# Miniprotein binders against q9h3h3: the designs that were tried, part 157

Target 1, 235 residues: q9h3h3
Amino acid sequence: EDGFTAEHLAAEAMAADMDPWLVFDARTTPATELDAWLAKYPPSQVTRYGDPGSPNSEPVGWIAVYGQGYSPNSGDVQGLQAAWEALQTSGRPITPGTLRQLAITHHVLSGKWLMHLAPGFKLDHAWAGIARAVVEGQLQVAKVSPRAKEGGRQVICVYTDDFTDRLGVLEADSAIRAAGIKCLLTYKPDVYTYLGIYRANRWHLCPTLYESRFQLGGSARGSRVLDRANNVELT
Key: E = the ipSAE of ESMFold2; O = the ipSAE of OpenDDE; V2 = 0.75 times the mean of E and O plus 0.25 times the DockQ between their complexes.

## First folded at step 13 (miniprotein)

Design xD1 (at its last look DockQ between E and O 0.79; V2 from the best seeds 0.69)
Fold by OpenDDE base, look of step 13:
Structure xD1 (fold): chain B 235 residues (1-235), chain A 85 residues (1-85)
Amino acid sequence: as target 1 above (235 residues)
Amino acid sequence: SPDEIKSRIEELLRQAEDLLKEAQELFDEGVDPRKARELLMEVFKLLWEALRLAEKLGNRELLERAWELVRRAWQLLLRLRELLK
């Protein structure tokens, strides 16, 4: 990925949040309907802008599954932004610790495991596995990007409530692996997205806190998780 | 030339700022947030190019100006997002 591609993709992702979502909500919909819903809206066929012949006629920002225990809490994003502006103007050093403290103060603690997959059967199968894990209560909430006109990789996001809860982050990784996902996973706090912290950011801050690699025959978790900030393996 | 690159960056920044102002006005007027979003996406494209060129040139001032516009655009995008959430 060249230049500021990651930042642009993040802007596109945020912009996509504003369009209608295709949602399976396990709180209101019987789990027995999940398979039919997955068959109706395979992510590889759902198009971003409702192209002719797609399952959707209207634009779709995301396809999402909400678990039984899902409770949306975005925290004080406006307060976070104001504090971030004040910090930038202060000339004080900005560190990962600074961002963590801002996140805690404003209760913006959500984070997500990210996986990028090419459109097709493997993506749809991966999504089905994740969606089932969400409906079964192993995961709280997940979303997948629809197919773009230009093609390219689609992203599956699996959320955790608190990026500062290392155990919760690792449990989500385990659940993703148990769902049959074998690709590389990266974990990013939402606060980094909200503050525009990407790989090429002006502060040279790494937006990825954790990296998970699949491991055959290894630990009960089926993965090796690297703490990117400390360059330490956690599993 | 370095001077040509600098001139290009300055033009990109001007265009980005103009579109950003337009997006802000649309937001403030309560016009379709989707239109403001579209403008912001163009703002970001211009700013990524400006940043790339400014990094190539090694011009700190232009980098700082570009990042300031990124910040402003990002804040507006967040406000738009919250409005439609």
Scores: ipSAE 0.649, ipTM 0.916, lowest interface PAE 0.6, mean pLDDT 90
Fold by ESMFold2, look of step 13:
Structure xD1 (fold): chain B 235 residues (1-235), chain A 85 residues (1-85)
Amino acid sequence: as target 1 above (235 residues)
Amino acid sequence: SPDEIKSRIEELLRQAEDLLKEAQELFDEGVDPRKARELLMEVFKLLWEALRLAEKLGNRELLERAWELVRRAWQLLLRLRELLK
């Protein structure tokens, strides 16, 4: 029983941020070049450390697509961390509302839908659909992990710019489904990532804010979304 | 036995703290940030095992010690990320 797999993957993801990224930037690259780029760098074949026979000779931390409207904004991460440390020493209760207010105060509002897929055609096909949605403007930015170990699952992250904008988060879910994605999606605000708050945390906080499950028929959105923090069904 | 499990956890925590101190020294000197990152990933591996065993044992004190080391390791990893990105 390995209850800390998600926590270690999060640490590996933070480490991966520090290596070079393979980026298709729609702000500077014509959309007509996307299919060739996707064929050259399928996420099931790009290796984390530049293994022999892979399309990359150097380590790759992430494969990413930036949409034409992508405007990077990390917010005040340093101030967020300082306030978090002060809160922990204050004796004040730590709740999901506390984390939300910290994120608002320090402008750390981004978050991401996550999906986990095994290497192979399904992963490459899912990534291609997401990448096209980003270049077409239905999504703003996405990234996918390279292959780090044989048989290990990889992650696609689809970002939104404000986790407190529930309708915007739900619109991103709808765009992901329209791209043909049918697997489970989970949504995590970046505030939890920066503060190192994962499922097995000492405050018993739930860092997964939403879950999205594909729903056959009945719904115009094609998914059923659950608010995990409040245990409320949104759709 | 419970005493053998407790002894194992304490050894994992000592090893993790030693590696964390080494990673901190490398970071402070600015000499080998890739080595510091590698040490931190080893620290996390040791700590996940310590936490798993401490949860099985139900030992609150050992759990708190392990989580404190995780917090310190995470903070250093984020500082390193800000340096290298």
Scores: ipSAE 0.656, ipTM 0.885, lowest interface PAE 1.1, mean pLDDT 88
ESMFold2 (binder alone), look of step 13: mean pLDDT 88; pTM 0.883

Design xD2 (at its last look DockQ between E and O 0.82; V2 from the best seeds 0.69)
Fold by OpenDDE base, look of step 13:
Structure xD2 (fold): chain B 235 residues (1-235), chain A 85 residues (1-85)
Amino acid sequence: as target 1 above (235 residues)
Amino acid sequence: SPDEIKSRIEELLRQAEDLLKEAQELFDEGVDPRKARELLMEVFKLLWEAMRLAEKLGNRELLDRAWELVRRAWQLLLRLRELLK
């Protein structure tokens, strides 16, 4: 996958937000119903456009689980965009610090751990683990992409409320690892997605803030987390 | 040739801009946001191809032009998303 493939997938992910979601909301649905819901809508079988024989007959953008403490807050995305345009026209240098400040100013602070998995049992099992962690209150909210017609990897997104809260980001990583996830994780702020900051951007900004690699028997967290901006291990 | 590649990039940018304008018009007219979304996905595909070629040429000007169109397309996608959120 080249750099632009990743950006196209990001665009598709944004576009998928516009289609209906399959949601398990722990605020309104008993936790005891989660297993039946997971069995009904395994991510490897739910199709993006409601293909014949799939559990869904209509298009699905995402499959999501909302925890008890979940409160949707997207901040001022429009104000963020306006400020971003003004900044670009100003000719001022744009740095990770600049983007962080924009995010703070407009309260666009959400970020997500991302994992990419091939369709199948491993994906469904990983999703089940994440969904349980959300319902149990270890995580706030997660979503998984449905199966595409072309196949390919599906993405699980586990959100945190504030990408500037390093401790919160690391706690989410620990919870994901505790749920049995062993694959590579990358952490991306939503502000970077909203502003179209991709890996080949003219400012050389890295859209990935953190990487988490699974570690056997090492840290209490079960992972090593790398700060990509500073190239420093945090664990 | 470098000149042929440059011409291809310029054509891709023109096509992308035309589709972007069409998507914007659909949005402004209140037509089905999903149609505008489909056009935007095509815009992005064209722009990624243009940028790949521009990187191959080392042509910063064409890269910057492509980036500007990506920015505009992304803004429109965000506006579409907000309508359906």
Scores: ipSAE 0.662, ipTM 0.912, lowest interface PAE 0.6, mean pLDDT 90
Fold by ESMFold2, look of step 13:
Structure xD2 (fold): chain B 235 residues (1-235), chain A 85 residues (1-85)
Amino acid sequence: as target 1 above (235 residues)
Amino acid sequence: SPDEIKSRIEELLRQAEDLLKEAQELFDEGVDPRKARELLMEVFKLLWEAMRLAEKLGNRELLDRAWELVRRAWQLLLRLRELLK
């Protein structure tokens, strides 16, 4: 794909945050209602702007499931952004270490496992598995993009609350695999998202912290996980 | 030709900067933040094309100008997101 596809998708994802979301909230909704909700709003059929024949008549930015333990906290995003601007004008080097320290200082610690799937049965089945894992407490929160008018790949995001907690990130990977997911997963800390740092960036930073590849043998639910920053396998 | 490509990049950057200023004004006034979002998405489209062409030319000055506009547009988009969520 071209050199700015990831950047375009990131901007569209940020714009989608500002439209209404379809949410199943396990904190207020009985788990027995989940299957009906999933059947009503399959991500391959929910459309971004309410196309004719879709289950939604109004725009939808995201379809999301909140687990019972979900407690939203984005951290000090304004302070993060201000510090980032100051750093860029300071002449000091910008490295993965400085990004990590900014995230820690401002408590912007969340991150997400990402998977990209074409619309259809496999996407809907994968989403249903993730949604059930969230409601059952193995995962905390996940979202999936609705179908775009042009019909491209969609993304499922599975959040963790602290990208510096390697064990927690790996446990989320294991829970995703236990839900039957076999495709490539990539992990991106939210600090990179908020600062607009993606593949094509001036500092040559790698915004993908981990990659997970399904493997049938031996490891936590069959994953081989690579730390992209250090080129070391974790499993 | 290289000169025609450079002229095209400069026009894309002018258009992007004009739309960005309009989006910033809408945000500052609180008039229509969803229109400001719409303008920002057009800004990004113009900037991705300008950057593609600037990389083709190897023109770092134009590429740097485009990146600065991307930075400003992204910052405004994030502020809009925080306002509207």
Scores: ipSAE 0.624, ipTM 0.852, lowest interface PAE 1.4, mean pLDDT 89
ESMFold2 (binder alone), look of step 13: mean pLDDT 88; pTM 0.877

Design xD3 (at its last look DockQ between E and O 0.84; V2 from the best seeds 0.70)
Fold by ESMFold2, look of step 13:
Structure xD3 (fold): chain B 235 residues (1-235), chain A 85 residues (1-85)
Amino acid sequence: as target 1 above (235 residues)
Amino acid sequence: SPEEIREEIEELLEKAEEKLEEAEKKFKEGVDPRKARELLMEVFKLLWEALRLAEKLGNRELLDRAWELVRRAWQLLLRLRELLK
């Protein structure tokens, strides 16, 4: 039933990286322009390939907002992949600890909170809240997928710069919740994405590191966060 | 039948490998990298179906062959991303 849907969506996301992005860059654009930009490019109306009647006439891979403090670094992705090949032929066990060490060694430390929403007002409202949080400095960078041809679910990604910094990841979750987001969030380190490790993998690794559920009467952070690898609640 | 399923998996894998080799060639030539990307997306679709059937059949050799093609396809996709971004 699954049909490797998550795996194919990951490949499509990588392909989308190669098309033009619509970017609001707070490092070069006044914050007062954000609301007009959001109104011009709602993610429920921006189309992946530039459909007639959409605000974009050309393909769009992603819609993104960069915060004033955003400093892009992808790390040594090429070295990471080479080391991954060597590890697979070495006979050493492949574990979450092994992947963590590869990520540290090659400085591929970014990760992201993910949320999936259907096109429409709820998606556009959630994106606007996240975008404002980025411009105001509570979050560093976020992106949202454009509308697919058939109008399926879209994804908002909220990045953090170091998945090994658990406090920083939890602080990003809190900032997302403060922006009014109540849906399920899952956290995935980029190292798993670059190595093509998804739910269906031969090592039984769990590429979703954390799961966050909104909790009205709960912790000071407003959410309940579960460590998926160890089945341990962090909040 | 199990033999019919095996034959279908082998056809899917052969087609996927042919498309992957074509994508690799287009990447090396550098003349049509967007076509190489399109071929890779077709490769993934074929491989997901081959994996689904190979899991149903329980055939380890076909599973290993399919996963190896997935690894090759993913590596090329990432190299295309680095080239085109």
Scores: ipSAE 0.674, ipTM 0.892, lowest interface PAE 1.1, mean pLDDT 88
Fold by ESMFold2-Fast, scan of step 15:
Structure xD3 (fold): chain B 235 residues (1-235), chain A 85 residues (1-85)
Amino acid sequence: as target 1 above (235 residues)
Amino acid sequence: SPEEIREEIEELLEKAEEKLEEAEKKFKEGVDPRKARELLMEVFKLLWEALRLAEKLGNRELLDRAWELVRRAWQLLLRLRELLK
């Protein structure tokens, strides 16, 4: 059995936010430098805590690419946390709608498409495609985890600024597919990440809002997207 | 046996709570935030194992205790993340 592996990976991802990031910032760096940066820092080789044999000697939490128009807005995470604690002590039911309302009230609107890939050429190739899409303006921002000491799959996160904007979420999916990505994608709002909503949460909530599967054959979109909460096929 | 599993869970919960209290103390005192994070990662490992065993045992009291400690640990992890990002 898998147990609580997903929950622990989530805790590790939150902890990784606190360590230095390797960033290609297209707001200040010419796009012509991207290929050299990608060659220097392939995610399959960058180590989480540093290693003499890796590109980094010091810990790296995330490898990220910021688009030219990227304007970070995390919202009021502190206010969200206080409201969440109040909700839990109130005895009121905890539902997807309640979490959505807390996120809107505190402007914690960002979310992300997630893909999990084993360390190696396919991960590095997928990351390079995503990074180019970000620098070229088809996506806003993305990050990828470094190689963990214990091994295992790494995650690429492709962010959108508003998880309540269905069209924006679907446009990001299309851009990911256009970049050559064919693996399973799931979409998770950052409010769920901050509040610790993962597979085995105590409220039995589905931890993701959307699922995207690559579509083989003649489809201009390139994927089938399912709204998991409402069980509705969107494409 | 069920009694041996119960004792194992209780030992895991005790160790987790001790480490969590140490991490909470460091946060309150404003010292060693990275050591507090290290302690929290160990707390989560202990709690995930306690939850796995409590689910197998079917003991609601132990499940509730483990999830309460997860709530406290996650609350502190998010506060540390906001402090150090």
Scores: ipSAE 0.696, ipTM 0.883, lowest interface PAE 1.0, mean pLDDT 88
Fold by OpenDDE base, look of step 13:
Structure xD3 (fold): chain B 235 residues (1-235), chain A 85 residues (1-85)
Amino acid sequence: as target 1 above (235 residues)
Amino acid sequence: SPEEIREEIEELLEKAEEKLEEAEKKFKEGVDPRKARELLMEVFKLLWEALRLAEKLGNRELLDRAWELVRRAWQLLLRLRELLK
C-alpha cells in the first residue's frame, strides 16, 4: 500500500456507512433463512453502487449479520472528538494510554478483527463461515464490504464490544479460526478510526493493537496472537 | 524542483480547503449529506497527495496544514455519518 491508501480506504469505509446496508438480523429472522440469504447476496457479487447484473440494484454500503446478542452502542463519538481536539491543542503528550482513556471516558470501546480477501469463492466462503458463527452466537456482529468497481480486496470486519477486554478479543479470534478462516487478522479499535489515527500519524501511534496468524497443530486456538503495542505473544 | 513541489502542495491545499468549505456550507444549509460526502472524498484525495508531497519535501509547515485539513474533513464526515446512521 503506497502513500495514504489505508487512510483513504478508512475514509471510504466510513462514507459507506451512510449508504443502505444489506442486513441479516438473527434477532428477527430465523437462522434457517441464513443459507438462502447468503446465496442471494454473496459479497463477491454484491456491488458498491448497484451495477447492472448484480444482486443489488441500489448502492450498498455494507453487508452485515447481527447476532442474537447484538446491541448497537457507538458511545459518545462527538464528545470523544471534542476531547481529542482539546488534547491536541493542549500540547500534552499523546500515547496509546491517552487514547484508551479517551475511549473509556466516552464509551467508544468497540473494535474489530479485520481480514482482507480478494473477490471470489474464498471470500464468499469465509463470509458464510463468519455469518454462521454470528447467527450461532459465537460472534456478535460482522460486516463485509461490497465489491468495488476496481475489483480490489474486500474487507470482513468482526466486531467486539470492548477493545480493552483482551479475553473477549481473543475469544473472537478463536471463533473466527473455528469458522475456518486462515488468513492474517488485524485488530483495530474504532476509536483510532474515528480520530483519524493511521499508520502515518504524527504521534507515531500504531492503530493495530493485535495481529493474529493462523497456526496448524498449535494451541487449541489455532492462531498466534501478537500484542503489537508491547511486541508480546499472547497465545 | 523543491519550489515546484511546494507550489503544487499549496495549490492542492487551497483546492482542498475550498472544497471542504463548500462541504461545510452544504452541511449547514441542510443539503443532502451524501453530496457533502462526495465533496469530502475529493478533499481527502487532494490531502493525501499533498501529504505525500510534503513528506517528500520534508516540509513540516505544509504537513501540519494538510493534517489540520484532514482533521476538519474527518470531523465533518463523522457528523454526516451520524445524520444517516
Scores: ipSAE 0.711, ipTM 0.932, lowest interface PAE 0.6, mean pLDDT 90
ESMFold2 (binder alone), look of step 13: mean pLDDT 87; pTM 0.865
ESMFold2, look of step 16: ipSAE 0.651; ipTM 0.875
ESMFold2 (binder alone), look of step 16: mean pLDDT 87; pTM 0.859
OpenDDE base, look of step 16: ipSAE 0.661; ipTM 0.923

Design xD4 (at its last look DockQ between E and O 0.75; V2 from the best seeds 0.00; counts 0 for: pae E 2.3 > 1.5)
Fold by OpenDDE base, look of step 13:
Structure xD4 (fold): chain B 235 residues (1-235), chain A 85 residues (1-85)
Amino acid sequence: as target 1 above (235 residues)
Amino acid sequence: SPDEIKSRIEELLRQAEDLLKEAQELFDEGVDPRKARELLLEVFKLLWEALRLAEKLGNRELLERAWELVRRAWQLLLRLRELLK
């Protein structure tokens, strides 16, 4: 990926949040309906703008699955932004610790494991595995981007409530691996997205806290998780 | 030339700022948030190009100006998102 592609994709992703979502909510819909819903709305066929012949006639921002224990809490994003502006104007050094403290103070603690997959059977199969894990209560919430006109990779996001809870982050990785996912995973706090902290940010802050690589025949977790900030393997 | 690159960056920043102002006005007027969103995405495209060129030029001032516009655009996008959430 060249230049600021990651930042632009993040902007597009945030813009997509504003369009209607296709949601399976396990709190209100029986789990027995999940397979039919997955068959109706395979992510590789659902189009961003409701192209002719797609399962959706209207624009779709995301396809999402909410688990039984899902409770949306975005924290004080406005307060976070105000504090971030004040920090930038202060001339004080900005560190990962600074961002963590801002996140804690404003209760903006959500984060997500990210995986990028090409459109097709592998994506749909991966999504089905994740969706089932969410409905079964192994994961809380996940979403997948619809197919773009230009094609390209689609992203699956699996959320955790607290990026500062290392155990919870690792448990989510384990659940993703148990669902049969073998690709590279990266973990990013939502606070970094909200503050515009991407790979090419002016503060040289790494937006990825963790990286998970699949491991054959390895630990009970089926992955090796790297703490990117400290360059230490956690598993 | 360095001067041509600088001029291009300045033009990109001007265009980005103008579109950002338009997006802000649309937001403030309560016009279709989707239109404001589309303008913001264009603002970001301009700013990514400006940043790329400014990095190539090594011009700190232009980098700082570009990043300031990114910040403003991002904040407006967040406000739009919260409005429609």
Scores: ipSAE 0.544, ipTM 0.880, lowest interface PAE 0.7, mean pLDDT 89
Fold by ESMFold2, look of step 13:
Structure xD4 (fold): chain B 235 residues (1-235), chain A 85 residues (1-85)
Amino acid sequence: as target 1 above (235 residues)
Amino acid sequence: SPDEIKSRIEELLRQAEDLLKEAQELFDEGVDPRKARELLLEVFKLLWEALRLAEKLGNRELLERAWELVRRAWQLLLRLRELLK
């Protein structure tokens, strides 16, 4: 959307990283406990700051599920940031190719599929499907924002290890769709997040690398995935 | 009017810069990093409104001032994230 909505959400997301998370970690928790955990903490009812009547009494930044195969590796984020600061003061051009090369050079390759849903049954159902896909091993890690005081859309993030591995990104899209998700998905490499580059930025860069739209057809259903950087349909 | 819009942008930028300086000082002193985070969220609210108005006015100088403050605020926010995670 036009304006600074994405930028507000990005700043709040970064701040939310700093508050406690509600985590189901399949590496240390039996899969049979997932359904009870989902029922206890539906994202439409878990509140950002622990409102009265919420299942949580303290602030929650994120609700997350870690798969059994999840192995975190953020790469050389400090080196990335230093190179970025130097580039900005150098006077050299800043282009999408520049950002891609910085990410590769510093091994900051993770990215995420994003979906935005209003609070309620649809959000809670979508999250439950994603959480099950993570615990079953079809996805590696996902998180969902808690309910904001004002209401409004919440976000589910589904991570992949390498935005340059298009097959891996498309496989994650397929797993999301297999969980019954039909809404618009957008894919953003984490390099843009770490460098503070969102929809509105001074270089007019587009931090959305892919868009996925669910297709309805008589006999065939699937995703139409558009590569926003190259304006090429991948599916 | 354009003059009223410009005056409003100037006030938003002054408020944002003051809060950003306070947040930076709290971070540098190692005092109350969660307060610094709260100040930075307010800084961003002020800056996004200033940018919205400056784009409407088409004023390049005000846009450049606002974007530089965004850069400084984001850098500090990321440092706070690293400290508090």
Scores: ipSAE 0.446, ipTM 0.756, lowest interface PAE 2.3, mean pLDDT 87
ESMFold2 (binder alone), look of step 13: mean pLDDT 88; pTM 0.879

Design xD5 (at its last look DockQ between E and O 0.76; V2 from the best seeds 0.00; counts 0 for: pae E 1.6 > 1.5)
Fold by ESMFold2, look of step 13:
Parts: structure tokens; sequence; C-alpha cells
Structure xD5 (fold): chain B 235 residues (1-235), chain A 85 residues (1-85)
């Protein structure tokens, strides 16, 4: 899997979408229940397939927290896919600008900040901070992968509604940092996921749009955010 | 040897295409979507290994064959996701 790690992770993530999720939904569940729920389902101990001794006896694809204002909108994913197929046969160049336009046209605008952490206290603590930020309204929705049987790093995904809205993306970065998270963050628009475009792709497209590095004395939010497509610092 | 590597790639691609056709058939019939997903995960495992070896060999034709199967497998996986969610 060496050399295609991102591709394997993308396929596994799509497969995980199809299994049951463990969800704390702030729209229907009192916020006072969050801490007990976090203690019951730490991501370092919830297993992908329901291993013996796990808090879960059935497979779990994702552990998620939905904020009070969360309103899911995946957009026109099927139309996006059809237009993508037509584009590939048209002979027109496939560029980041073309993908951006497809995403806008079909309203597939969501994206996510990603962080990768090894199983253990640091992962569980980071997830708890993110989950609280979601329930408190600083973030709208987040998910974390469960523990895989083979082990390895797990991922926390913090979603934003519109990858073209830089202010919204930077505000989410700030909320993540306010939750005490200091590791590297990368931002990926969902359009790349739905089209099956990851790091190793035939068009050499870069699915990582932004990188965020925590630093003292940087931006007002305590991070330095780089636009990977234009090699421009946003902060 | 290069010939052993090429033979391995071709076997991986044959296995992946057979499993992909089986997954497509299960999807089309609506029989067992969880099994179709399991087959697709195996298809990706085979294809990414084929891609890794084809890159080492520098064989553009084998790379293109593998990427085309990846494209087909990903489209089926997305359709299956829509069915099961």
Amino acid sequence: as target 1 above (235 residues)
Amino acid sequence: SPDEIKSRIEELLRQAEDLLKEAQELFDEGVDPRKARELLMEVFKLLFEALRLAEKLGNRELLERAWELVRRAWQLLLRLRELMK
C-alpha cells in the first residue's frame, strides 16, 4: 500500500460512509449528554468492525457530531459525475479551474479540514475538543474514523459548507485552533472525493487546497494558512 | 525480473476486472449490496498494487489499463454508496 496510501484511505473512507455511524446530534440531544457520550465512544477504542471488548458490537463507519445548525447539503453529486464523464471525453483540458467550475455549477461545495493522529489519548482529547466546538456552535459538523483492526493513524474531518468561501474556511481553522489543536491541518474539497481524484491521479491534480500550520505570533488565529494552488499565504 | 513483474500486473488486472464485473452484476440485480461493496474493496486493493508495479516497470499501457479499471470501480462504489445511504 506504500505509494498509494491516500488512495487506499479514500476508498476505505467511501466504504465506511456505507456502514452505520455513531452520531451525537445536537439538534435532538441535550448538550449536557455530550461528555458521557464522548467517554462511551472514544475514537481510539471504537473499532471499525466491532471487535470483542469494544464499546460497539457492530461495524462503525464513522463517529460524528452534528451541530445545532447543521443542515446537510451534498449538492448535485450525480450531475457532477455525469458532467465529469462528459468533460473527460470532450478533449478539453482538465485543470483545477475546471473542477472548481464543476463544483460551483453542481453545488458540490463542501470541504473539510483534516488531521491525522495515532490512536490514544491525544486522538481522543483532540476529538473531544472538536466535538465540544461543534456542540457549542463554533463548528457545524465533524467526524472521526474508528480504530482499524490493522492499526494506523485515524482522521478527524471538520467540515465547511463552501470551499470557495475563504473566510468560512479560515474561521473553521481558527475554531479548530481554539480547541487546542496544534498539528498540521490540510483542507480538501469534497468535489475531489466524489470524482475519485486523490494524490495519485492521472491528471496530476492536487486535492489539497490549503495547509494550516500552527505558529506563535502568526495570524490573529494563531495559524499560518497556505493556499497550495497559488502558493500564496492567506494569513 | 521485468517479465515476472509484467505477468504479475496482468494477473492482478484480470482478477480485478473479474471481481468488478461480479460487483457490477450484483449491483444491477440489487441482490447483495454489501457483498458488492466487499468485492469493490478487493478490486481497489488489486488495482493499487497493479499501479504500484506498473509505475516501477514504467509501462504506460499497463498504467492506463489499471487507471481505467479504477475509474469504473470508483463510479460503481459511488452509485452503491447512494443506494445504501
Scores: ipSAE 0.546, ipTM 0.827, lowest interface PAE 1.6, mean pLDDT 88
Fold by OpenDDE base, look of step 13:
Structure xD5 (fold): chain B 235 residues (1-235), chain A 85 residues (1-85)
Amino acid sequence: as target 1 above (235 residues)
Amino acid sequence: SPDEIKSRIEELLRQAEDLLKEAQELFDEGVDPRKARELLMEVFKLLFEALRLAEKLGNRELLERAWELVRRAWQLLLRLRELMK
């Protein structure tokens, strides 16, 4: 995948936010119903546009699980956007520090661990593990993309409240690993998504702050986390 | 040929800009945000094709023009997203 493909997929992902979601909300639904819900809506079978024979008849943007402690706070996205426009027109250099400051100023601090998996049992199993971790309070919120017509990889997003809180980001990684996830994880702030900053962006900014690789027999975390900005291992 | 590629890029940019204007008009008129979204998805498709070709051609001017349209399209998409929350 080239950098432009990544940006196109990100635009599609943002557009998918606008369609209805299939949500399990642990704040209103007993945890005992999670298994039945997972069986009803396995992400490998839920289709983006409600294809015939799928569990969903209508379009689905995302499948999501909300934990007990989940509080939606998107910050001042409009203010962020205005500031971003002004910054671009100013001709000032745009750096990761600039983006971090914009995010802080406008309280757009959410970020997510991302994993990409092919449709099938492994995806559904991974999602079930993440969903349980969310319902059990180890994670706050997660979502998974539905199956596309092309049969491409699906993405699971596990959110943290603050991408500037390194400890919180690492704790989420640990919880994901404890849920049995062994694939590569990348961490991206939502501010980077909102501002259209992907791997091939015009400013040559890396949108990935952290990378987590599974490690057998390693530390209690079961992963090695790399700070991509500084090229330093954090674990 | 390089000239043919350049011409293709310019056509893609023109088409993208026209669709972007239409999407903006739909948004401003309060029409169904889904229609504006559909147009924007086409805009992105055209622009990323243009970017790929412009990168291949090594034409900085066309790259900059394409990226400017991407920026505008992204801003509109963000506004649509906020509207639908």
Scores: ipSAE 0.605, ipTM 0.885, lowest interface PAE 0.8, mean pLDDT 90
ESMFold2 (binder alone), look of step 13: mean pLDDT 89; pTM 0.893

